# Designs tried in a protein design chat: VH-VL binders against q9hc84r5073to5261. Part 5

Target 1, 189 residues: q9hc84r5073to5261
Amino acid sequence: CICSMWGGSHYSTFDGTSYTFRGNCTYVLMREIHARFGNLSLYLDNHYCTASATAAAARCPRALSIHYKSMDIVLTVTMVHGKEEGLILFDQIPVSSGFSKNGVLVSVLGTTTMRVDIPALGVSVTFNGQVFQARLPYSLFHNNTEGQCGTCTNNQRDDCLQRDGTTAASCKDMAKTWLVPDSRKDGCW
Short names: E, the ipSAE of ESMFold2; O, the ipSAE of OpenDDE; V2, 0.75 times the mean of E and O plus 0.25 times the DockQ between their complexes.

## First folded at step 1 (VH-VL)

Design n07 (framework fv_necitumumab; at its last look DockQ between E and O 0.03; V2 from the best seeds 0.00; counts 0 for: pae E 11.4 > 2, placed apart)
Fold by OpenDDE, look of step 2:
Structure n07 (fold): chain C 189 residues (1-189), chain A 120 residues (1-120), chain B 107 residues (1-107)
Amino acid sequence: as target 1 above (189 residues)
Amino acid sequence: QVQLQESGPGLVKPSQTLSLTCTVSGGSISSGDYYWSWIRQPPGKGLEWIGYIYYSGSTDYNPSLKSRVTMSVDTSKNQFSLKVNSVTAADTAVYYCARETIFGVAYDYWGQGTLVTVSS
Amino acid sequence: EIVMTQSPATLSLSPGERATLSCRASQSVSSYLAWYQQKPGQAPRLLIYDASNRATGIPARFSGSGSGTDFTLTISSLEPEDFAVYYCQQYSSWPLTFGGGTKAEIK
């Protein structure tokens, strides 16, 4: 199952359904319906502001968050000397390319393309601030995913699964239901 | 440069197990960058994806073959293997091992392929 | 699974002519589409990935286009070595699937 986003608003679900969605908040890209493999979940924060990243103090770029077991990994892009660079935070701590802990590997290709691997699960996630891709083995995750990436069933008919368990007529309508409420962000509730 | 080479018996009897090994040279299997895959092609027909194995041992198989297929990896030998149980004439094919990048660059390196014929 | 359909099954052309090969997916595969060339007795060779990107070492006469369900491989001017079978493949969803192939043969 492969889910992707490009152009800041174009999505392709795990089963290949394409749709456009433009949000300003944080949304659930993917989560396990039943926590079988470390309760894996992916989030997209469209305005990630952190005080710990001095380079990002002037702007709030997009950030992709990966939650696996008790670990939190944030992938974002910062400006360093006028150039964009990938910034990876592992449990709120900046780490360098090649960092690994508890079965999770992180790397940066080039200057901005960040990758997270969970080899035990055959999971890979890439993000460069504008484009992301998540690859999950069907054998492990089939019929056990929900979020803006939809279901992993090889059936596009059930891709537009909403948070309340119902299926929307379009995945665009489905997408907004996966909002992560945050009272700190105006309009994100 | 990365090279893949298939090896194993070219003839298998019906109901027996087909067993092949792919040896990788010029690069390490112990990399998180790739899915190591098996693909087959019956004579005069198209290509069928069998499955992949990750260097950690994680696998995913084609649902049409899942019940009969097992893959393994030996990082110490820089090899990965395919087993297909209970073979029939329908399993006669050229079998390829191939490398796929995890970034969606499809199959960039292939073995030369090995013909496996199922016959009594 | 996503079914990939290629057309035509056979394409008879002369060297120097333009070749246009079609690949259709039963469901959207976004841009996760590859093209391969296969000659007799050889393994497939990657030509195009992500629908429109040429693989390393592939001549400029090969180009790919399309997204969603309809894709095209174009050979602007056929060389003698281009007469072979061409396959499309989607990698948007598991299981990965290939088209039935188009044979480009010399007229």
Scores: ipSAE 0.014, ipTM 0.583, lowest interface PAE 8.2, mean pLDDT 91
Fold by ESMFold2, look of step 2:
Structure n07 (fold): chain C 189 residues (1-189), chain A 120 residues (1-120), chain B 107 residues (1-107)
Amino acid sequence: as target 1 above (189 residues)
Amino acid sequence: QVQLQESGPGLVKPSQTLSLTCTVSGGSISSGDYYWSWIRQPPGKGLEWIGYIYYSGSTDYNPSLKSRVTMSVDTSKNQFSLKVNSVTAADTAVYYCARETIFGVAYDYWGQGTLVTVSS
Amino acid sequence: EIVMTQSPATLSLSPGERATLSCRASQSVSSYLAWYQQKPGQAPRLLIYDASNRATGIPARFSGSGSGTDFTLTISSLEPEDFAVYYCQQYSSWPLTFGGGTKAEIK
């Protein structure tokens, strides 16, 4: 099961359904329906810099968050001397490439490409601030994923599963239902 | 069935602070499924969205009012509140509280409304 | 902010006639559009959400259509209780905004 996002708005679900979604809040990309594997959850924060009186202070936060067991891993990019660099926060603490804790491996490839591996689950998540990919083995996650990445069922007919458990006619409409409610602010929707 | 009820003073003097409370019954504002909003309607005129609050305390306000408005939530009393500072005659309106699902299904439950008059 | 424009301002019709109310958005709101009915002395009542879905308890004579910027509320055969003011409201983008209203009144 492989979910990807590119170009800031183009998504391919775990079962291969493609759609475009331009929401600018934080959304659930994937979470376990039944908490079987440490309550694995993936979130994408699409907030852009809010317009302000000071254009120089406008920054566009973009972050991928991974929750697994009691761990919280945030992948983001930050500006260092006017250049984007990858930043990985493991339980709110910056970590370097090669860091490993409790079965979670983090690495930085090049300057902005960040990767998180959970070998016990066969899970791999890659993010560079612009492109996201999550790989989950079907054998472990079949019938147990929901979110903007859809279901892992080898069946595209149920890919647009909304938060209320119904299937939308389009995954664009499904994707909006996966809003993280506390992230709605400043005109994001 | 969910019910919303506004309460507060019906008359406020100019430059003072308007303070209203919405009491929710038949449901809980601690539910993560809803936003709680204030909307106002000047007599004989249309509706203006003021803002919303989530049970966590997260808020957003109409930019036209943001500098003068605050909202709060008291989950133990199942209430949320609106404060409008420095009122003028232009703030005379019927004030409604209303509920919206986080999925954007619009306002399915409204309070009966309370008229607030700002008189000099 | 997105400006919602309703027309006509007043619609004078007889019971049994079909009413057609227009709502236009200054920018696309996709299908995130609601319609409300408001009678004198009462709060608004949700009629239609997501442009075309009737809210719970709303009679089948009410229907909504449209997407993007142009929306229509249709009342297929007016009943005496349908003479009221109707508002559209977008919830695609912050801040949430309402139209100016259309008053449906007895001719």
Scores: ipSAE 0.007, ipTM 0.532, lowest interface PAE 11.4, mean pLDDT 84
Fold by ESMFold2-Fast, scan of step 1:
Structure n07 (fold): chain C 189 residues (1-189), chain A 120 residues (1-120), chain B 107 residues (1-107)
Amino acid sequence: as target 1 above (189 residues)
Amino acid sequence: QVQLQESGPGLVKPSQTLSLTCTVSGGSISSGDYYWSWIRQPPGKGLEWIGYIYYSGSTDYNPSLKSRVTMSVDTSKNQFSLKVNSVTAADTAVYYCARETIFGVAYDYWGQGTLVTVSS
Amino acid sequence: EIVMTQSPATLSLSPGERATLSCRASQSVSSYLAWYQQKPGQAPRLLIYDASNRATGIPARFSGSGSGTDFTLTISSLEPEDFAVYYCQQYSSWPLTFGGGTKAEIK
C-alpha cells in the first residue's frame, strides 16, 4: 500500500483514492487500528515551530512525525547558511544520514529528501518538507490502518473512514476529522 | 505532457567548460515535487548519473565529478543548466536531462539527448 | 557508493523465449530499484520502478521482482522489439548508480 501527498495539498490514499485538502494544523496521516507492529503512527504537522525559532508563526515549516515502538522520529526542513536542508530528529536528537537504531534506518537523498526505513516491516517513509510518501506491505497492514491515508484494504469504498468510525461522502471531509488536538496552536482547523 | 530538451554546443575543446541547458515544457520547474537531473552516456558505454538540482537551487553531484560540475536553475525561463569544467576526451558523451519525482528517484521523463564531443 | 552488477552481460535468445535478467547490489537497496530499456540512438525508457511496479504503458510481459540485494527483470515471452540493452538503477542512496547493462540479442 502506498500513500502520497504532493503539491502541498494533493493526497492519494493507500487504495488509490485522490483528494485535495489544505490543512493548517497537525493531522493523523496513518496509524494502526490495532497495535500489532509497534503501534506505527504517522503525523503531518503543517506548522512545526521549534523552541529555538524566534521567527513569526508564518515561517514555521512542515514536519512529518513517525512513532514506532518507543521511538519518535521527526522529519523537517531547516535553513543552514541560506540553504534549505533536511533535519531528522531521532528522539529529539539531530542525526545524520546513515544513522540506525532499534531496526530503524534514516537516510537523506541529496540535501532535503529524508527517508526512514523499518526493514523488518517493509515500511518506508519519505519527506522533503513539501512531498510525502509512505509505503506499507499489504500483507502486514491490511485492514489495520486509519487516518488521512485511508484504509489499506484494496477497496476504495472504505478509504474515507473518519475518526468517529463512519465513512464520509468525500475524503476531503474525512481528512478534517483526523485533526490532532494541540494546545500549542491557536486557530487550528 | 511534459517534455525536456537539451541544447548547447556539440563540440568543446579540451580544458574548456562544457555548458548545456535543459528547457522544460508542459510543466513548471518551480515545483517542490521534482528533482531535475543530468545523466550522461559515453559512446558504447553505460549510464552515469551526474547530479540533480531542486528548484530552490539545492544540488548534489556524483562524487566522482563533484570538483568539476555545477548546476543552476532559472525558474523564469523554466530551464536548468549543467557546467563541466576542465573537460577531456573522457567527457565525450550523450548528455540527457531527466525529471524525477522526489519519492522514487526513478526517471519518468528524459530529453532526447545531445552528443557533446571533446576535441580540438 | 553502491555498486550494481548485472548478469549476464549478453543474453542470446530467440523470440518467444522467456528472458531472465539479474541485478545485484553491493549492499541492500530495499525496494528502491528501477529497470530501463534502451534501444540504439534512443534515450532510456523506464520499465519498472520500486522493484516490481510496471511503469505506465509498459506491456504486461515485463515484470520485476526481488528486494534487498537481488533483483530480477523477467520478460515472459520475447518480442522482436524487446532486443535491447537493459539497465538497473538503485535510488536507495546517493550517488545514484546504474548497472553495467545486459544486452538482449537474437540467437
Scores: ipSAE 0.091, ipTM 0.655, lowest interface PAE 5.6, mean pLDDT 86
ESMFold2 (binder alone), look of step 2: mean pLDDT 92; pTM 0.931

Design n08 (framework fv_necitumumab)
Fold by ESMFold2-Fast, scan of step 1:
Structure n08 (fold): chain C 189 residues (1-189), chain A 123 residues (1-123), chain B 107 residues (1-107)
Amino acid sequence: as target 1 above (189 residues)
Amino acid sequence: QVQLQESGPGLVKPSQTLSLTCTVSGGSISSGDYYWSWIRQPPGKGLEWIGYIYYTGSTDYNPSLKSRVTMSVDTSKNQFSLKVNSVTAADTAVYYCARDRGYYGSGSWLDYWGQGTLVTVSS
Amino acid sequence: EIVMTQSPATLSLSPGERATLSCRASQSVSDYLAWYQQKPGQAPRLLIYDASNRATGIPARFSGSGSGTDFTLTISSLEPEDFAVYYCQQYGSSPLTFGGGTKAEIK
């Protein structure tokens, strides 16, 4: 199952349904329904700022967060010596390409394309601040995913699965329901 | 350059339906990056947001008007339209269409506006 | 809905003077705020978005600041063409709402 986002707003679900959605908050891209493989979860934060309380939303980059077992990996971009570079935070600590811990490997291709691999699960996630792709084996994750990436069921009919368990007529409407409640701020939905 | 142009009758009788169309040129309505909004301004008063539509037909309306308002989109003509039912003198206003940046997956700022069309509700 | 209050209702100033326009939201709108200029008989023109970002083509004398509930539009040195009505608009929550406007007029 392959889920992708490009152009800042265009999504293709694990079963190939395409839709367009722009959000200003953190949304669940994918999570396990039943915690079978470390409770793997992917989040897209559309407004990842430094500690500034007054930063404007449009000035903050996106960040893709991966939760696996007790680990948190954040992929984002930052300015280093006047140029944009990928930044990988492993449990809130910056790490370099080639870092690995507890079965999770991180790498940076070029200057901005970040990649996280979990070889034991056949999972691979890439992000460069604008485009992401998540690859999950159908054999391990079938019938056990929900979120903006849809259901990994090999059936597009259930792709627009909302947080409340109902199926929306449009996946754009479904995408809104995967808002992370803890990410709520003024105007966040 | 993107341009928006309102069109429709300038005079509507009370209790009838007000119908307006916005024609977009220099850009496509079928873009996932934008919403398309209607705003009105009664003579000598401020601005009131009516609602927006996305090219797929998804809408959000101002709750104060939601029971009377319908928007539609025609991607083949690069147009979107507004209908306001059961009009009264309070609906007399200049009606503007505008491109909504839709940057955050919801209505946001309005970067291009039509010149506006005055609609008078009178017998 | 979030109510936007602009003050003063009217600003009487001379060309070359600094103008400061205020906009207050009844609830926090973070930085989700835009400013528009409207001249008589014309459509509004976008000046500022996300509280402080100048729209394309807008002169450097226009600047926006603030966050949460209190926002300011500043015109560092008024030009004759700047005498107009200015509106703030929030997009932190639906429905989108506008302030009542501040009219900048020649003293």
Scores: ipSAE 0.005, ipTM 0.464, lowest interface PAE 13.7, mean pLDDT 85

Design n09 (framework fv_necitumumab; at its last look DockQ between E and O 0.12; V2 from the best seeds 0.00; counts 0 for: pae E 10.2 > 2, placed apart)
Fold by ESMFold2-Fast, scan of step 1:
Structure n09 (fold): chain C 189 residues (1-189), chain A 120 residues (1-120), chain B 107 residues (1-107)
Amino acid sequence: as target 1 above (189 residues)
Amino acid sequence: QVQLQESGPGLVKPSQTLSLTCTVSGGSISSGGYYWSWIRQPPGKGLEWIGYIYDSGSTDYNPSLKSRVTMSVDTSKNQFSLKVNSVTAADTAVYYCARAEWLPYYFDYWGQGTLVTVSS
Amino acid sequence: EIVMTQSPATLSLSPGERATLSCRASQSVSSYLAWYQQKPGQAPRLLIYDASNRATGIPARFSGSGSGTDFTLTISSLEPEDFAVYYCQQYYSWPLTFGGGTKAEIK
């Protein structure tokens, strides 16, 4: 199963449903329904690309967070000596390309493309501050995912699964229900 | 369907700058989410990745070429370009522009290629 | 940089035969491997990505397998149009690197 986001607002779910959602808060991209594989969870923190905060204004991803077992990995892009560089925080500590711990491997391709691999699960997550992609084996995660990336079921009918367990008429409407409650900011929603 | 087309001079003298442009049709560079690359192939040899550029202008280059290579993008013309400085006979190759799909980097669409010969 | 080694350099086969092409990485590239087909005078064409996924429009006779350092491209029954040079490419680590190619030619 492959989920992607690009252009700050365009999503393709694990089952291939495309939709557009402009959020400015932190949302659940995916999480396990039943915590079978370390309670794997992905979160995307969004913001306005410029100081212009209108409904039609462009959104930019600020950070992608991964929770696996007891570990938290945050991928973001920062300015270092006047150049953009990827920054990976592993349990809030900066780590370099090639770092690994408890079956989780991190790497940086070029200056900004960050990747986190969990080889035992066949899971790979990539983020460069503009685009993300998450890859999960159907054989392990089928019928056990929820969030903005939808269900991993090979059936688009159930892709727009909301936080309350019901299916929305549109995935745009579904996406907003995956707001992380503690991420509410001034002007968020 | 996305199509890419290379253009530029077919002959460059040693020590000069090789300049090529790739024109994209059937898709938009400014839509974002893609990376646009140059790959070269010397006659009778294999493929070598040169570098990529995003619609934002952000680039990364193959370390073997980084000191001599610059890429740029013109989203209004839907084009991106390559410059290779101080060329030698070793830079003689067919140059391809290509689009990479989502992260990570494999190439789903390629231009037809343009032969650049470096000689006097 | 990760070095990609393809073998054999040349396969001499007849139409209808099975072709098996190998690609080895100097270090693990997980499943981040693509295969391309290139005919004389033409640009490479994507066949396989993520080691085993067929690109759109690619016939079912093409299949990829492997992970880590050892990868295989299989053509179950060669058609006349399949005689070409095949390249593997890793995209696990910078810089992106290609194998030296395997030429499939008519016996």
Scores: ipSAE 0.012, ipTM 0.594, lowest interface PAE 8.1, mean pLDDT 86
Fold by ESMFold2, look of step 2:
Structure n09 (fold): chain C 189 residues (1-189), chain A 120 residues (1-120), chain B 107 residues (1-107)
Amino acid sequence: as target 1 above (189 residues)
Amino acid sequence: QVQLQESGPGLVKPSQTLSLTCTVSGGSISSGGYYWSWIRQPPGKGLEWIGYIYDSGSTDYNPSLKSRVTMSVDTSKNQFSLKVNSVTAADTAVYYCARAEWLPYYFDYWGQGTLVTVSS
Amino acid sequence: EIVMTQSPATLSLSPGERATLSCRASQSVSSYLAWYQQKPGQAPRLLIYDASNRATGIPARFSGSGSGTDFTLTISSLEPEDFAVYYCQQYYSWPLTFGGGTKAEIK
């Protein structure tokens, strides 16, 4: 099962359904329906603003968040000398390529491409600030994923599964339902 | 079906700049979702990755070549290009353009290759 | 830089035989490994990605296995068109690197 997003708005679900969605909030990309594998959850924050930048002066990049067991991993980009570079926060602490803790491995390819592996689950998540890809083995996650990435069922008919458990006529309509409420952001609650 | 075709001079003199263009058909660079790459193979030897370019114009280069190479993209012509400065006989190779699937980075479509000889 | 080492350099076999090609990485590349076939005068062709998944249109006689540092490409019964050079490639870290190749040739 492979889910991807590119061009800031183009999605391909785990089962290959393509759709376009333009949201400015944080959305659930994937989470386990039943917590079997450490309650793995993936979120995309389309406007990630940190305390280290003023709201008036700072550009807010995208961030991909991974929750696994009690760990919180954030993949984002930051500006260093006028150049974007990848930034990986492991439990809010910046880490570098090759960092490994509690079965989670972190890698950096090139300047901005960040990868998180969970080898025990065969899970790989990659993000460069513009494009993400999440790879989950069907053998472990079949029938147990929900979110903007859809279901991992080898069946596109159930890909547009909404937060309420119903299937939308289009995945554009489904994608809106996966909003993560955030009162700190305009229109995101 | 996506097709890639290399073009450029087959003979380049030492110290000059090698310039190659890859024309993409059956798909669009501007649609996104893929990395566009150059890979070379010296005669009788293995493959060496040169670099990628994204549809935005952002690049990632092999550190061994970074000081001498530049890549560019022209989405209106559906082409991407490679320049290698200050060539020597060591730059003699078959040059391939290739498409890499977005994350991860393996090459699913390759051009036919073009031999570039640096004549001393 | 991750060095990819392929063995043997040359594999001399007859059609119908099983071919086993080895690829070893100088450090773990997890499962981020691809295999390519290159026939004389042609560009490489993707065979296997993610260590074990066949690319579109690749016959079932090709299979890949392994993880970490040790990887294997197996051709269960060689066809005449399978005599070529085979390359492995890691995509775990920069720079992307290829192995030196294994040439499968007719005995």
Scores: ipSAE 0.007, ipTM 0.550, lowest interface PAE 10.2, mean pLDDT 85
Fold by OpenDDE, look of step 2:
Formats: C-alpha cells, structure tokens, sequence
Structure n09 (fold): chain C 189 residues (1-189), chain A 120 residues (1-120), chain B 107 residues (1-107)
C-alpha cells in the first residue's frame, strides 16, 4: 500500500484513488484502525511552527509527523544560510541522518529528502516538505488503515472512509473530516 | 565474513521473466540494518542500481525498472530474490546482489555476479 | 536522476606513476560519493566512501577528494594490481547512480 501527496494538494490513496485537497490545518494522513503494530499514525501539519536551535523562525513549513509506539518523529524543512534543509525531530530533539532508536531509522538524502523506516514493519515514509510518500506492507496493514490515505484494501470503493466511519462520495470530502483540532490555529477545530 | 552468491538461469527468452536468487552467508538477513540490493552491468557497460529490499520485505526500485521489477526475501533461507518481467536484449547483463549499510548507501559486500543473457 | 560523468574514459599509465581520475555530478551530491574498483570478471570493490574515506583494507595509495559536483580519485603510485576500471557512485538522492567508469590500463 502506497500513499502519496505531491504538488501540495494532490493525493493518491493506498488503493490508488487520486484526489485534490487543500487544507491549512493538521490532518490525519494515516492511522491504524486497530492498534496492532505500535499504533502507527501519520500526520501532516500544513503550518508547523516551532522553536528549535536548528530551525529558522522565518516561516512555518509543512511538517510530517510519525507516531510509533511512544515515539514521535517530525519531518520538516528549515532555512539554513539561505538554503532549505531537512529537519528531523525525534521526540522534539533534532537528530542527524543515520539516527536510529527502538527500531526506527531516520535518514536524509541530499539536503531535504527525509526518510523514516521501521524495518520490523516494512514501513517507509519519505518527505521533503512538498512530496510525501508512505509505504506499508499490505500483509500487515490491509483493512486496518484510515485517514486521508484511505484504506489499504486493494479496493478503491472504500477509500473515502471518513472519521465517523462512513464513506464519503468523494475523497476530497473525506479528507477534511480528518482534521486534527488545534485551538492555536484559526479555523482548525 | 558476509558472503553473497547469485543463482539462477543464465539464459532467458525475450518476454519471459528473469529470476535470480541471492544467498547470504556469514550473516543473517534478519539482523536488519541493511539494504539488500540488486545491481546489474551490461557487457562492457557501467553499473545500474535496480533496487533494494529489507528483511521485512520493504522495497524500493529504480524508476527506470520499477514497472518490471519485483524483489522478495526469505529470511528462513537467508535469501532474497529478483524478478524482472518482460525481458528484452537490453536486460542482458551481469547481475550482482550486494549489501549496503543503512547510511551511507554504498555497497560494501558484493556477490560474484551472474550473467543473464536474453536470447531467443 | 543525478548523472555521474567520469573522465577520462581510459587512462594509460605505467606502474609507479600517479593516477588522477575525475568524477563529476550533474548537480551537487555534497560528500555522498563512493569509489569502486572493478577488475575483469570480478565484482566491484568499495575503495572510498563519503568522498574521502578509505574503506577497510584499502591501501593508503588510494585517496579521494572533492565535494559538491567535482570529485577526484588519486592513486599516488600505481601498482600492477591497480590496473582496473574505477566507478564513482552517488548516494545523495534516489535513484542511486554510477559513473560510466574510467579504465586504468598499463601503458
């Protein structure tokens, strides 16, 4: 099951359904319906603002968050000396490429292409601030995912699963239901 | 010391599927932390990375071959395999299995390679 | 993909001479660059990683330098066993790509 986002608004679900969604909040990209493998979840924050020794405060870039067991990995980009660089936070601590902990491996190719692997699960997540891709093994995650990435069932008919458990007529309509409430952001509740 | 050995038919007909297996010894595929990779080299030509597979089965392929390539892993046999569908003469090459560490993505251990010729 | 270009295609030298091989990337690969040696009928052998670090067991006569787009492999004094084909490889971005190779041959 491969879920992708590109162009800032184009999505392809795990089952290959394409749709366009433009949001300004944080959304659930994917989570396990039933926690079987560390309660894996992915989030996209369209405006990630944080104070970090390695992060520039000039803008709030997009951030992809990966929650696995008790770990929280944030992938975002920051400006360093006028150049974009990948910034990986592991439990709010900046880490370098090659960092690994508790079965999670992080890497950066180039300056901005960040990758998180969970080898035990065969999970791979890639993000460069603009393009996102999550790869999950069907054998482990089939019929147990929900979010903007839809279901991993090899059936496009059920891809537009909303938070309330109902299926929307379009995945665009489904996408907005996966908003993560945040009182700090206007309109994100 | 880790050793890799390729095995499979050296001759494949056009439009058929090329199938190779790499047997790893001196180390366990299930130990994790490595990209188990396939690389090919046409006769007298350079090297082309095909893709890699984790012990968990997670894969990534070269976009140039993605549509035709499938890799698998059998941890019980300490093997990983490559399949290339719909082969043509352009797929004639020495095929290497290799190991890359988790960052950096260079290859420290290689098989001896096996020549696969695509011919009718 | 990042295109790696090696030059010269062939380098003819005598034992004891200094060899200088060039590898150029179509875009910056920072220091994510490896060098391999390949002898006839053999698999490539890792020589250099991260542009300038010698792999385990590699003689001191081999050295790598460079960053960004231009890299150099230097063999300070060629030994008979050093006549082979040398490849550079970038791992800055996917897909991984190799140069076309430089053949070091005996003059």
Amino acid sequence: as target 1 above (189 residues)
Amino acid sequence: QVQLQESGPGLVKPSQTLSLTCTVSGGSISSGGYYWSWIRQPPGKGLEWIGYIYDSGSTDYNPSLKSRVTMSVDTSKNQFSLKVNSVTAADTAVYYCARAEWLPYYFDYWGQGTLVTVSS
Amino acid sequence: EIVMTQSPATLSLSPGERATLSCRASQSVSSYLAWYQQKPGQAPRLLIYDASNRATGIPARFSGSGSGTDFTLTISSLEPEDFAVYYCQQYYSWPLTFGGGTKAEIK
Scores: ipSAE 0.013, ipTM 0.555, lowest interface PAE 8.7, mean pLDDT 91
ESMFold2 (binder alone), look of step 2: mean pLDDT 92; pTM 0.934

Design n10 (framework fv_necitumumab)
Fold by ESMFold2-Fast, scan of step 1:
Structure n10 (fold): chain C 189 residues (1-189), chain A 123 residues (1-123), chain B 107 residues (1-107)
Amino acid sequence: as target 1 above (189 residues)
Amino acid sequence: QVQLQESGPGLVKPSQTLSLTCTVSGGSISSGDYYWSWIRQPPGKGLEWIGYIYYSGSTDYNPSLKSRVTMSVDTSKNQFSLKVNSVTAADTAVYYCARVPYDYVWGSYLDYWGQGTLVTVSS
Amino acid sequence: EIVMTQSPATLSLSPGERATLSCRASQSVGSYLAWYQQKPGQAPRLLIYDASNRATGIPARFSGSGSGTDFTLTISSLEPEDFAVYYCQQRSSWPLTFGGGTKAEIK
């Protein structure tokens, strides 16, 4: 099952449903319904690309977060000496390409393309500050995912599963229900 | 089935640290399916959520209390604990521990509660 | 934070009567609302979760309804043991917040 986001607002779910959603906060991309594989969870933090905070303004991904077992990995892009570079935080500590711990491997391709692999689960996640993609094996995750990436069931009819367990007519309407509160007082929630 | 029990001193002097422990029986704290939470209730008043802890040690605290509160977990003893620093008379309350089904978007509902322990802050 | 407002503060009724308790959120909480019952000297007990689902062991006379900002807890026919304080709680936004409570007392 492959889920992607590009252009700041275009999503393709695990079962291939496409939709557009402009969020200004952190949303659950995917989480396990039942905790079977370390409570694997993916979050995407979105912001306005420019200082304009209008409904029509373009959105840009700020960070992609992965929770697995007791570990938290954050992928973001930062400015270093005037150049964009990928930054990977492993339990809030910056790590370099090639770092691995407890079955989680991180790497950086070029300057901004970050990748996290969990080989035991066949899971891989990539993020470069503009596009993300998550790959999960159907054999392990089928019937056990929810979030903006939808269900991993090979059936697009159940893709727009909302947080309350109902199915929306539009995945755009589903996507907003996966909102995570911003912990900052001046953030969105 | 699951039972939670609070323990700790019932009287704490102003400016000292309030320390409480919750012992869980009939279920494991090391479960990825649950958070573990503290809630307090001043005499005659309503409920105030203090914070929660996951068995990994990850915590979230109510912003109103975050500067004074610390939680910890001891999975080998099936216990989790609360410390409140620099207490005042406003911290006098019944303190409850509770189990929270895991929902990493938000905390969820509190499905099992301890009996509560009264802590009085007085000289 | 989301502010939860319960009304009335006190509800005076006789056994056998229907009780209707209200809970209003300052902003939409979807269906992410729970109800608790607390008797004097006891810990709160979960009654309803996610607006309308009865918790294990809770009698059928208790029911919850509502979505968005307006929620209701209904007790179809009050038993003597139902006279207690009831609290609503939202889980849509962090931090978790509770209403101020509604006390159901014998008339």
Scores: ipSAE 0.000, ipTM 0.452, lowest interface PAE 15.4, mean pLDDT 84

